# Designs tried in a protein design chat: VHH binders against q9u1q0. Part 1

Scores and structures below are computed, not measured.

Target 1, 362 residues: q9u1q0
Amino acid sequence: MSECLMFGMDCEARCMTSMTADEENICFLVGTNNIKNDKNQVNKLFMDPEASRLMSKTFRHPAGEVRAIAAHPTKSTILATCTADFSSLGGTHSITIWNIEEDKRTLETVSRLPTEQVMSCLEWEPNSMKCAAMTPFRPEIQLLNMENGPEIVQNLKIPLENEEDEMFSATWSPHHDGNMLGVTGGRTAWCIDCRTDNEYLKIRDAHIHRTISMDFNPNLQHVIATCGDDGYVRIWDTRSTSSALTSLHPHAHWVWSVRFHPVHDQLLLTGGSDASVVLSCAQSVSSEQQIEFRDDEEEEEDDDLVEKLQDGQLERIDEHEDSVYACAWSSADPWTFASLSYDGRMIVSNVSRKHKYALMQL
Positions, changes and structure headers below are counted from each chain's first letter, unless a header gives other numbers; Kabat numbers aren't used for antibody chains.
F, E and O are the ipSAE of ESMFold2-Fast, ESMFold2 and OpenDDE, as the mean of both directions, binder to target and target to binder. V2 is 0.75 times the mean of E and O plus 0.25 times the DockQ between their complexes.
[cut] stands for letters that were removed.

## First folded at step 27 (VHH)

Design bb6
Fold by OpenDDE, fold request of step 28:
Structure bb6 (fold): chain B 362 residues (1-362), chain A 122 residues (1-122)
Amino acid sequence: as target 1 above (362 residues)
Amino acid sequence: EVQLLESGGGLVQPGGSLRLSCAASGFTFSKYAMSWVRQAPGKGPEWVSGISGSGGSTYYADSVKGRFTISRDNSKNTLYLQMNSLRAEDTAVYYCAKGSRDEWLKGYFDYRGQGTLVTVSS
């Protein structure tokens, strides 16, 4: 049984990110989005290895609701949020960069970009000062330079199939030197080259209703995963998108998040509206696909048949009581992952020893 | 500038009635679905009711179905919530929001009011 640590925030939350700059400690940042403007906060959750306990440091978020959160790639004291502030009659939205003042338990504003609409996605490119921001209400992605404060440097038009379609997600490819962005909207997934604004990939009707999230295989440049309303995770070859390479059905309801394991691309983490987190295996389409070199060599009965992981569900976490909106792998420990449900419950879990062993033998 | 301003909250006895209003400005009101959400003391926020832009479709949480009625007057840019047969558990701050239940579930309300307090007590 995978050891799960739980932490309950007394505040609703939908966004979470791993603190990528901290490679030594298992650490996650959570932004809350309670309707009471002044109750919102950023929580730094970290594991105390000695106590096997999840600890939390809470920081007031003075700019209202956190609709998205991104960690600075190299500075553990810097984060950015998409904000919805309703302290005034008109409400204000922004992308704000914050300095974490741990001693004071406050977030200090470093810089702020007012936005006309609320942003619901903020993704910091891991190897640069670039961010991608997205609002559901406009068919565009804003690319920002974060070096001297958030500055819009490019607007990427997304050709949604229908006027009523909504934008759902933007995700940086770990490939192409930070110039490729995965985008989901309506029923469609795109890969867009930010340099040329060209569509590298378009998958229409990736899912039956909504294509909600996508991720890139960290090892295979031509492999992506999508998830959506139909409860499926589909893995695609970007070179041929007429059909999915494989389809997994980990959830009974909407899948809000899909994340490849950063190293073992056989593993996918998903969270859904069925209040479950699922660790799935897609060995058959991973980089570790054993080319059965049929060497005619002799059936040596070597009994150590390392049980190869099969495609499908490996583990399920059912301890959430509400929709799981976010999942993330730890940047410090590749065998640790976190999930966040709407009610503010965070669960930190480990890949089971059984599965870890199976993967390591591959 | 988009503005949503709730009014009509107050103290009412159990079994009583109250009508909330939300005045909207700064956007084409009739083009957008609207919702009422509430947050009771010590509880999380709850979607209460929604209405389509045209007013042709209405939706209710199970907790208020049959007791509450959502309506809108697009000529006045106003959203209403008629609350009948009020119960103690209906005590909450009520917010009007731009968007449908679907937007609520996604967390995509781009605008909401500051809320009006409804207290149901004997």
Scores: ipSAE 0.713, ipTM 0.882, lowest interface PAE 0.8, mean pLDDT 93
Fold by OpenDDE, look of step 27:
Structure bb6 (fold): chain B 362 residues (1-362), chain A 122 residues (1-122)
Amino acid sequence: as target 1 above (362 residues)
Amino acid sequence: EVQLLESGGGLVQPGGSLRLSCAASGFTFSKYAMSWVRQAPGKGPEWVSGISGSGGSTYYADSVKGRFTISRDNSKNTLYLQMNSLRAEDTAVYYCAKGSRDEWLKGYFDYRGQGTLVTVSS
């Protein structure tokens, strides 16, 4: 049985990120999305290694609702949020960089960029000071330099199929030196080269109704995963997108998030509106499978029955009671992951020993 | 600048009726679906009703279905919520929001009003 720790926040929440700057401690940041502006917070959740307990530090977020949250890649005291403040008649939106004042339990504004529209996605490139920001309401991605405060340096136009289509996500590729961005909108997934603004990849009708999220395989540069309204996770070869390499059906409803395991690309983590978190295996299209095919051409002999993981569901977390909007792997421990549901419940889970062992033998 | 301004809230007895209005400005009103959401004391926010940009399609939460009617006048840039057969559990701050139920579920409302208080009490 996978060990699960649970923490309930007092406010609704939809966005979460792993603190990548802290490689020693399991730590996540959660932003709340409450209709009451003054009640919104950022919560730092971390595992006490000695007590095996989930601890939380709460910080007031004075800029209203947190619509997206991103951790600084190298500084554990810095975070950025997309904000929606409706305390005034017209409302205000921003991308804001904050300094975490742990002793004061406050966030201090470092710098702020007002935005015309609310941003719902903020992704910090892990190896640079670049961020990608996205609003559902415009067919564009804003690239920002965060070094001296949020500064728009580039606007990437996304060629949505229909005018009524919405943008849903932006994700950095771990490949291409921070120059490739995965984007979903409408029913389509794109890979965009930020250097040229050229479309590297377009997958039309990746899902029925909406393509909501995507992620890049950390080991295979030509492999991506998408998820959508149809409850499916589809894995694609960017070299040939006429059909998916494989399709998994981990959820009975909308899949809000899909994330490859950072090391073992056989594993995919998903969260959905069916209030479930699923750990899936896609061994058949993983880097390990490709290696086996290469090796099997040489070694005929030892049928060592290594129980190969099969494609499909490995684990399911059903302890959430509301839609799971976010899931993330821990940066500190590759076998730990977190999930966040709308009601503010966060669950930190571990990959089962069984599956860990199976993967390590591969 | 986009603005949404709710009005019409107040105190009403159980079984009574109230009509809320939302005045919209700063955007092409008819192009966007609109919603009413509410938050009761001690409870989380809930989506109440939605209407398409043209007004041709209306949607309701189960809790208000048959009692509430959402409508809009695009010529006046105004959203309405007719609330009939009001109950104590309808007591809440009601907010006008730019977007449909889907935007609500995604947390994508880019604009909403300050809200108007509806109190249903004997």
Scores: ipSAE 0.580, ipTM 0.827, lowest interface PAE 1.1, mean pLDDT 93
Fold by ESMFold2, fold request of step 28:
Order: sequence, then C-alpha cells, then structure tokens
Structure bb6 (fold): chain B 362 residues (1-362), chain A 122 residues (1-122)
Amino acid sequence: as target 1 above (362 residues)
Amino acid sequence: EVQLLESGGGLVQPGGSLRLSCAASGFTFSKYAMSWVRQAPGKGPEWVSGISGSGGSTYYADSVKGRFTISRDNSKNTLYLQMNSLRAEDTAVYYCAKGSRDEWLKGYFDYRGQGTLVTVSS
C-alpha cells in the first residue's frame, strides 16, 4: 500500500536520527557498525525534491563504530556520536561532537569525551545543550552539557530491580522544559525529573522480559507509549500505572522502536525484529477523542463523508529483510518517516494518502 | 568485570585441526551471543563465526564455512571454535567477543579478549 524509497549501505548499521535543525529538507543520518575501524561512516540520506529519489552523502567516521547518533538541535552542520574502537584491550570509546564538512566529505572533531565503556544511547534535548547518554551495563544516565564539548554534569541513578538487568533507551519529554527524561531498563519504564535526584515515576512490568523503548505523547503530557520483546506496544497514563490504557500487538517479534507522530498522536510508528515497520492507530486514547460533535438535527455537508480511523494497524511496510532497529519521523515533512534495518537498508516512506486525508479532516 | 580468556592456540600444519576455548566471566554467559574474530598480521580484523546465547543458531563467514564449528557450553561458561582443514591464510590472533543479549547480530560486540595466536605452517 505505501510507496517507499530504499537505500542500501554495504555496512551494518543500527542507529539513525533525523536532522532536527533542518526543517526544510527531508534528511536523515545513519551510522555504521563495521568491525574494521577505518570503514565506518555516517551517511547523510536526503530526498532529491525534483526526482523524488533517496540520495546519499558519505562522511568518514574515524573513531570506529557509531553506536549512537544525535543531531544538534539548531545547527545542521553539527552532530554527536557514541564511538566504539576495539583496537586495544579495554577499547577506546567516546562521545564526540563532529562538524560535517560538506565540501570535503569528512567529519572533523570539534570535541571529545573519552568513556570507559561503549555508550549505546545519545539523546540531545531539542531545546537546549543538554544531552543524555547511557550504557546498557550501568544503572545510570549521564547528563551532559554540550555547550563547550561534552561535559558530564549529573549522573542519574536508576533503581533497576535486578542487578543483571540492562538499560535500553532514554527519551526527552516535550512537556517539561527539557527537565524530564523517559528511561527504559529491565521490564520497567521510568519518567525522571532531572532536577530532583530521587524523583521518578515507574511503570513496572510494562513488557514480559524487556521494555525496550518508549516515547511521550506530544499532546497529552501524562500519556506515554512503550514497546518490548513481547511484540506489543502499550499506552499508559502515568497517573494511573496499574494497567495500560490500551495494548496493540503490531509485531510477531521484539519491537525495538516506538514513536508517536509529532502532531497526530493517534499515530504510532514501530519497527521490529520481524523485519516490519508498522504504522498503528490508537484513536481511542488520543487527543483527537476530544473532538466535539455537532449537536444539530441535520448534517451540514453530507458530501464530505470522512472515514474515522479505528484502533489497530493502518499500514505495514515489509520491504526490510533484517531486524528494524530504528525508525523516525522526518523533521521537515510530518508525513514522511524512515526505518533502518541492521543489514544497512534504509527505507523512507509516506503515510498513505487515504490515511493522511482522514487525519487532516478530523 | 567482564573477562574473556582465550586458549588453545599454537603452531599447526596445513590440513590440521585445532580447538580454541574461551573462558567467560563477569556476566551471565547464556544471555549473550558470542563470536570469534581474527586478525592476521598486518591486516584488519575479520569476523569468523557467531553463536546465539542458547547455542541454537550458529553463523559463519564464507571463508571458514564447512571447516570451522562454533559451539558453547553454558554450564561451563565456555565458548569453543573447532578449526579443521586449516590453511596458511587462517594464521591470525583469534579473539573471543561478547555480543548482544539473547540475539545474534553479525559483527556486533561490546567486549573482546586478548586473543590466542594460531599459526598454520610447515
């Protein structure tokens, strides 16, 4: 049903971000996981507006593998990566801020913070120079000030239930002026106020074995989505966490990424190890539930028949051949999204015209 | 602290066989995919073989398929590589590598050991 554009890298890749500072052009950054350090790269993937084609520019990443990637919130020439280099025992790992040299096709180091372990998550708060980083192996989130290079300013302790549990993801809330972080680890999701060291809200046992990712509803400040290894996506009210508001089952295998649409919060984008990308609808728990119906005795425009969206799967993209580890909405076009599978295939897709028009007519 | 200790390397003639072992500690071994990576003198690293946490799925680089067998004993926290029909180009330092939790990802690891040298020559 959906039309999609594909680009294949010859390197494995696991992390992707949109270029958040570029609101005019559809553009994504993808980092590679090549065991050969000198073959790692960041690919800038963008749409050619005339040809409707997915294009690529390759930039050498000289610090080894890209384990996480984050775009600068206001400067489209700056990005940060979590780097992994296993050439020596113990490794040489870092959080590095890079300048994109478009003419030279290189990434040039602006600043670097060495790390003792590989960091697997890097999330730049979209309205500040704050960044969150973590490794799966420590129950901690490092908060960084990125203003003058990466500098650790706070270490948030996460009370994992079991010592063997791993951390999976961190996501900034859009509702708290850059002061609330959503975090997943073990089977639990947390909402943590970064200003107060011991204040957190938990959703325990959100998924059977692993709560892999989460996202905040952009329009409803107490609503979040979680995904996990049971193939489910669950939507929660953080004020009443004993049961989910609703549960969707879009995947037959682990779900690695869940993202609300940035405007139409009934839409959820997910990718999983079943090699599929699913666009789901959670209309029943969305901000669109507050649509006031007309209270008159006649329909004013009976020729404007609108199909209401229902909870469940809207679209499925089966063009991947490996586990989908990342998906993202475009920063430039609200109807465009991208997905990345480990084999290095990236797919850029659009919400189908049918569903787009149903959402725009409300 | 994660530790991976490789052993079983040495000098072997072409066509011969060798078994490598890797003793793992500092993590729940059965939860993690494991792999072997090798690096020949003067060359970059090369992924050789991988195995899922349970041991139910095994993976091989084309250059070693049919000659090498990866296995694990989760009760002993030990990874193995049985190398048969060895060739001169198999000469390398072989590293044990800790991969992803529960699932296999080709070439992806978070720790590697110090390695054990395998030399194939007459």
Scores: ipSAE 0.479, ipTM 0.795, lowest interface PAE 2.6, mean pLDDT 87

Design bb6
Fold by ESMFold2, fold request of step 28:
Structure bb6 (fold): chain B 362 residues (1-362), chain A 122 residues (1-122)
Amino acid sequence: as target 1 above (362 residues)
Amino acid sequence: EVQLLESGGGLVQPGGSLRLSCAASGFTFSKYAMSWVRQAPGKGPEWVSGISGSGGSTYYADSVKGRFTISRDNSKNTLYLQMNSLRAEDTAVYYCAKGSRDEWLKGYFDYRGQGTLVTVSS
C-alpha cells in the first residue's frame, strides 16, 4: 500500500507539472481555475526532506485562470501558462512566460503572446525552447519558439474525422530530438514529425468515443500508451496500429492522464473521473523483460517460485474526491508521483516498497 | 463563431418568478455542458447552476438549491434558468456560459454571453 501526503487548495485546479529543471528536490507546480480572476495562483509544492512533509508556496498569477502550465526545461525560476481572463466580454487570453518572484510571492511577466481563444494545452519540449499549444476547438497544434517570448512558428493541421470532434492533448516524444509530437483528438492518436508537417502516423479508434491522452514509452521509440473515455489504457506499436499490444482497464470512468514511468516502462500512472489514481503494470510489452531464457526448462519452473510482475493493476489510490485530471512523476525521485483533482486536492505518493523492490530486481 | 444571447431579465418583486433563456449558436449545442454564472453589482462572479450536454445531470450552488431549475432544449439550442422564490440577494447580471464537452465542471467555461439583468426589489 503506498503512503501519501495531501495538500488542498481553496479552489478548483486542473493543470499540474513537475518542475523539470529541479532534479534535486521533489517539486510540482499547480495552477488554479478561480472564477474570480484576481484570486488565481500558481502553487509550488515541494517535499521538506528533513521532516517528510509536504510544503507549499503560493505565487499570485495576475492574468486570470491557469488553463495550462509548463515548466522551463533548464531554469527553475521560469514557467509558462495559458491564461484566461473573462472580465471583459471577448476575454483576454494569452500564452505567458513568467519569472517566479520569491520575495514578492508573485509571477512577473517576462513575455506574452495574446491569443484569440483560451489555450488548454502547453507542452515545453524538455531539451529546447520549442513548445506546443492547442485549444480543443480547433483541429490544429501551434508550435512556438519560446526563446525571445512565445512566437508561433508553425501550425500543424490535424485531420479530425468529424467536425464536432475535439482535440484533447499533446506531448513530446523523448526519442526524436524534439521533433516528434503525440496528439490526441476525437477517437484518434497521432504521431507527427514536426519537420515534415504532412507525415501523420495515426491510431484510429483507440478508444470508444474519445482518446483523451497519450504518452511515449521512454525506452521503446515505437511504443505509446493511450487512454480514453472507456476507462481503458491501451499500449500500441506505432508500426502496426491495427490492434493494441495490450489493453488495461484501470478505471470505471474517463481516464484523463496517462504517464509512463521515466525509467521502468512497465509502469503506467493514470488518473480518472472515478476519483482514483492507478499504478498499472504492462510487463508483457516492457523493455525490461524477466530473464527466463538462459535455462529455459529450469527457469520456467523456478520463475513460478519467484514473485514476478504481471499485466494489471499494481496499486490504487482512492484518496481523491473529484475527477483526477493530472498525474506526474517527480523529476527528482523516480518513485514519487503526484495527482491533482478538480476540487484542488493534490496528493503526493510513493510506489509501495513491494513493487519498488520487484521492479528493481528486473 | 460561438454566440450566447441571454434574455428574460427584468424587474421582479421578492418572492416572484422569472425565466431566463439563452440562445446558443456556432457550436454543436448538445455536446457541451452549459452553466449560469451571475455577478451582483460591485461583487465578484459566482456560479449558479450547471447542466450536462444531454441534460441528464444538473447542478446548483447552495444559495439557489430548491428555488432555481436549470434545463435545456437541445432541439432549439436553448438553455433555461427557472428562478422561483426570488430574493433581493439574487439581483445580478446573469450570464450563460459554454463549458467543456459533455461533462459539466463547476465554474469552468470557455465562452460567456453578455448577460441579462435581474433586479429583485419592491
Scores: ipSAE 0.383, ipTM 0.751, lowest interface PAE 3.5, mean pLDDT 87
Fold by ESMFold2, fold request of step 28:
Structure bb6 (fold): chain B 362 residues (1-362), chain A 122 residues (1-122)
Amino acid sequence: as target 1 above (362 residues)
Amino acid sequence: EVQLLESGGGLVQPGGSLRLSCAASGFTFSKYAMSWVRQAPGKGPEWVSGISGSGGSTYYADSVKGRFTISRDNSKNTLYLQMNSLRAEDTAVYYCAKGSRDEWLKGYFDYRGQGTLVTVSS
């Protein structure tokens, strides 16, 4: 049977990332949003490779709430957080790089950049020391060099349509050698070339009121997915943005996170305010077509295979009881993923054997 | 430019009452949830109360439930905290905090004012 492993925290949490530097062990990092400033933590959640059970280590986060978390791309003992610290009068906020102190069960400051606002997004480019940060309240993206501590090297202005629109997300393209950033705000998604501060692409009105998140297809340079407050996930060709390639409707409420599978780009992982996590299939627009991978001179169709890999919902996880704000695929195992709801429940799940088998035959 | 200005703090005897105000500017006040947070000398901050952007939903920490009332006047861009039956342990600096537009973010806040001191002593 499929396994869903659960871990609960005694406080709210909104941000999670996989440990990208550890490609051998399943490991996730979760930060807390405890308004009791001295009670905030980063939890390291990992699988025991011998027993297939979820284990945890709790590390004190001495800078207040964890509003965003990013793993160092090559060092498994280094992470960065966006902090909201109310331990002093008026509060202080930062982007801080930490070293994990296993024996002391705390995070030790390596370097710190004070920020004027609480930053709510922090995305470390997986092959460099580049990082993107933003806050919902300003129409801009701060590009950071993390080599010698967080240093702002560029501010990208995002032309939101209305002053009351919020910024929602940023994500790095796996294409273009770490030079393209996807950004969502208001109803729009942007793909921005960071080298020239010029917009590369704009998908206006991708969702009814809010385009909350996006992700890049890992195999198709011009394909992206967006999600929004209408419960939809839409897949776009950036070369022809007048209409979506396909639309999926996995949620009955706001969709907060959308992620392509890192290998099989027909798989999409989403989490929403309906307290569900959905694995969806977009076979029709994927890089992996069943006919293209066969060495047949005559067309032979497998109706069972076609039925198992059609567009739509493949799996639904209903074990959350609050809004699911974050979803992530494991960096160590392509069939493992995690989801985090605001009430502090984290669930680690596997793609079912039925769908794993179908995908591996492509 | 977001500004939050707390006022109304002062010295009061146990069992007394006090009303705090927070004047807000630089954002569309009615679109955002607001909170009160307090910090006693030598202690970490403690969330006290929260209110939705419309004012339709209010929330309280167990330590103040039944004694404190949060409210807002969206026409004046002002957040209030009515504090009744005050106790010595309510002595703290009280801060006004702005939430995000997403009213589903319980306990979340991005901006905190400079605070107003409330002292409860004989």
Scores: ipSAE 0.005, ipTM 0.401, lowest interface PAE 10.0, mean pLDDT 83
Fold by OpenDDE, fold request of step 28:
Structure bb6 (fold): chain B 362 residues (1-362), chain A 122 residues (1-122)
Amino acid sequence: as target 1 above (362 residues)
Amino acid sequence: EVQLLESGGGLVQPGGSLRLSCAASGFTFSKYAMSWVRQAPGKGPEWVSGISGSGGSTYYADSVKGRFTISRDNSKNTLYLQMNSLRAEDTAVYYCAKGSRDEWLKGYFDYRGQGTLVTVSS
C-alpha cells in the first residue's frame, strides 16, 4: 500500500498545481473556492522530509474564489489565479498574477487582467511566459503573455460541434516548442497549433459523454490521453484517430483529470467524481513497449525475468470523501503525486515500491 | 453588467414557510439554467435546487425534495424558491446562481448573488 499523507483544509477547493520552480521540495499550490468571498486562500502544501508530514502555509486571496491556479515556471514566489470576486454586486472576474508574501501570509497583486467571464482553466507553459486561459462558456482559448502582466496575445477559436457545448480544458504539449495546445470541449478533443491556429488533431466523440481533460505523452509525440464523463481514459495515436489505441476504465463516474507521468509514460494518474484517484498502467502503448518490440527483433535476450506491468489499474487512492477535482505529479519527485478533493482534502501519495521497481527495470 | 439580487430571507419558525426571490439582470435570463445554493453555519456550500432556462425542468437536492419548489418568471427575470416546512437545518445563507446543477458540480458558476439569510428558529 502506497504511503499517503493527508491534509485537510478548512475550505472547499477545486484547483491545484505543482510548484514547478521548486525542484528540491515537494510542493503544491491549492486555490480555494468557498462561496464566502473573504474565506478564500491559496494554500502552499509541502512535505517536510524530516518529519514526513505535510505542512501548509496559508495565504489570503483577496480577490475572492480561486477558480484556477498556475505556478510560475521559474519563480517560486509568483503564481497566477483565475478569480471570481463577489464582494460587490455583480461580481468581477480576473486573471491575476500574485507575489507570495510569506511573512504576511498574503498575496500581493502584481498585475491584473479583468475578464468578463469566469476563467476555469489557467495553464502556464512550462518553458515560457505563455499561459492558456479558458472559460467554459466561450468557444475560444485565450493565449496570454505573462511577462509584463497578463496580456491577451491571441484568441484561438474552437469549433465546437454544438452551440450548447462547453469548453473544459486546455493543456500544453511538451512537444512542439510550446506551440501546441490540447483542448477539450463537448465530446471533442483538439490539438491546435498556436502559431497557425490550425487544428493539428481533432478527435470527435472521443468519449460517449463529455471529454473533460487531456494530456500528452511526454515521450511519444503522437500519443495523447483523454478522459471524460463516461469514466474512461482513452489513449490515442494522433496519426490515426479512428479508434483509440487502448481504453482504460479507472473510474465509475466522471473522470476530471488525466496526467501522464512526466518520465514513465506507462503511468497515468486520474481523478474523478467518484472520489477516487487511480494510478493506471498503459504499458502496451508506452514508449517502453515500443522499444521492447524493436529490441526483441534484434536481441532474443531472455527477458523472461522482468515482470512487465500490465495495462490497467495499479493503485487506487480511496481516502477522499468527495469528488477529486485535481491531481498532479510532483515536480521535485517523479514518484510522488497529489490529489485534491472538493472538501479541501489533499492527499500526497507515492508510487508503490513494487511498481517503482517494475518500472525501473524496464 | 450581470447582477443577481436575492431577497425574501428572514426569521421563520420551524414548520413555517418562506419565499425567496432573485432578480436577475445583465444577461438573457431565459437562456440559462439557474440554481439556488446555500451555506449553513459551519458547513460547506450545498446545491439546493435548479431550474432549466425554460423552466420546464426542475431539480432538487434530496434534503429539500417535497418541501421546496423552484420556479422562474422569465418575463420578470426573476427566480423563486418557495420553502415550506422549514427546519432548523435549513438555516443558511441562500444564494442565487447562474448555472445548472452540473455546472455547480464542475464549479462553473460565473455569477451569483450576495445571498439572503434564512434563519429557522423557535
Scores: ipSAE 0.806, ipTM 0.919, lowest interface PAE 0.7, mean pLDDT 94

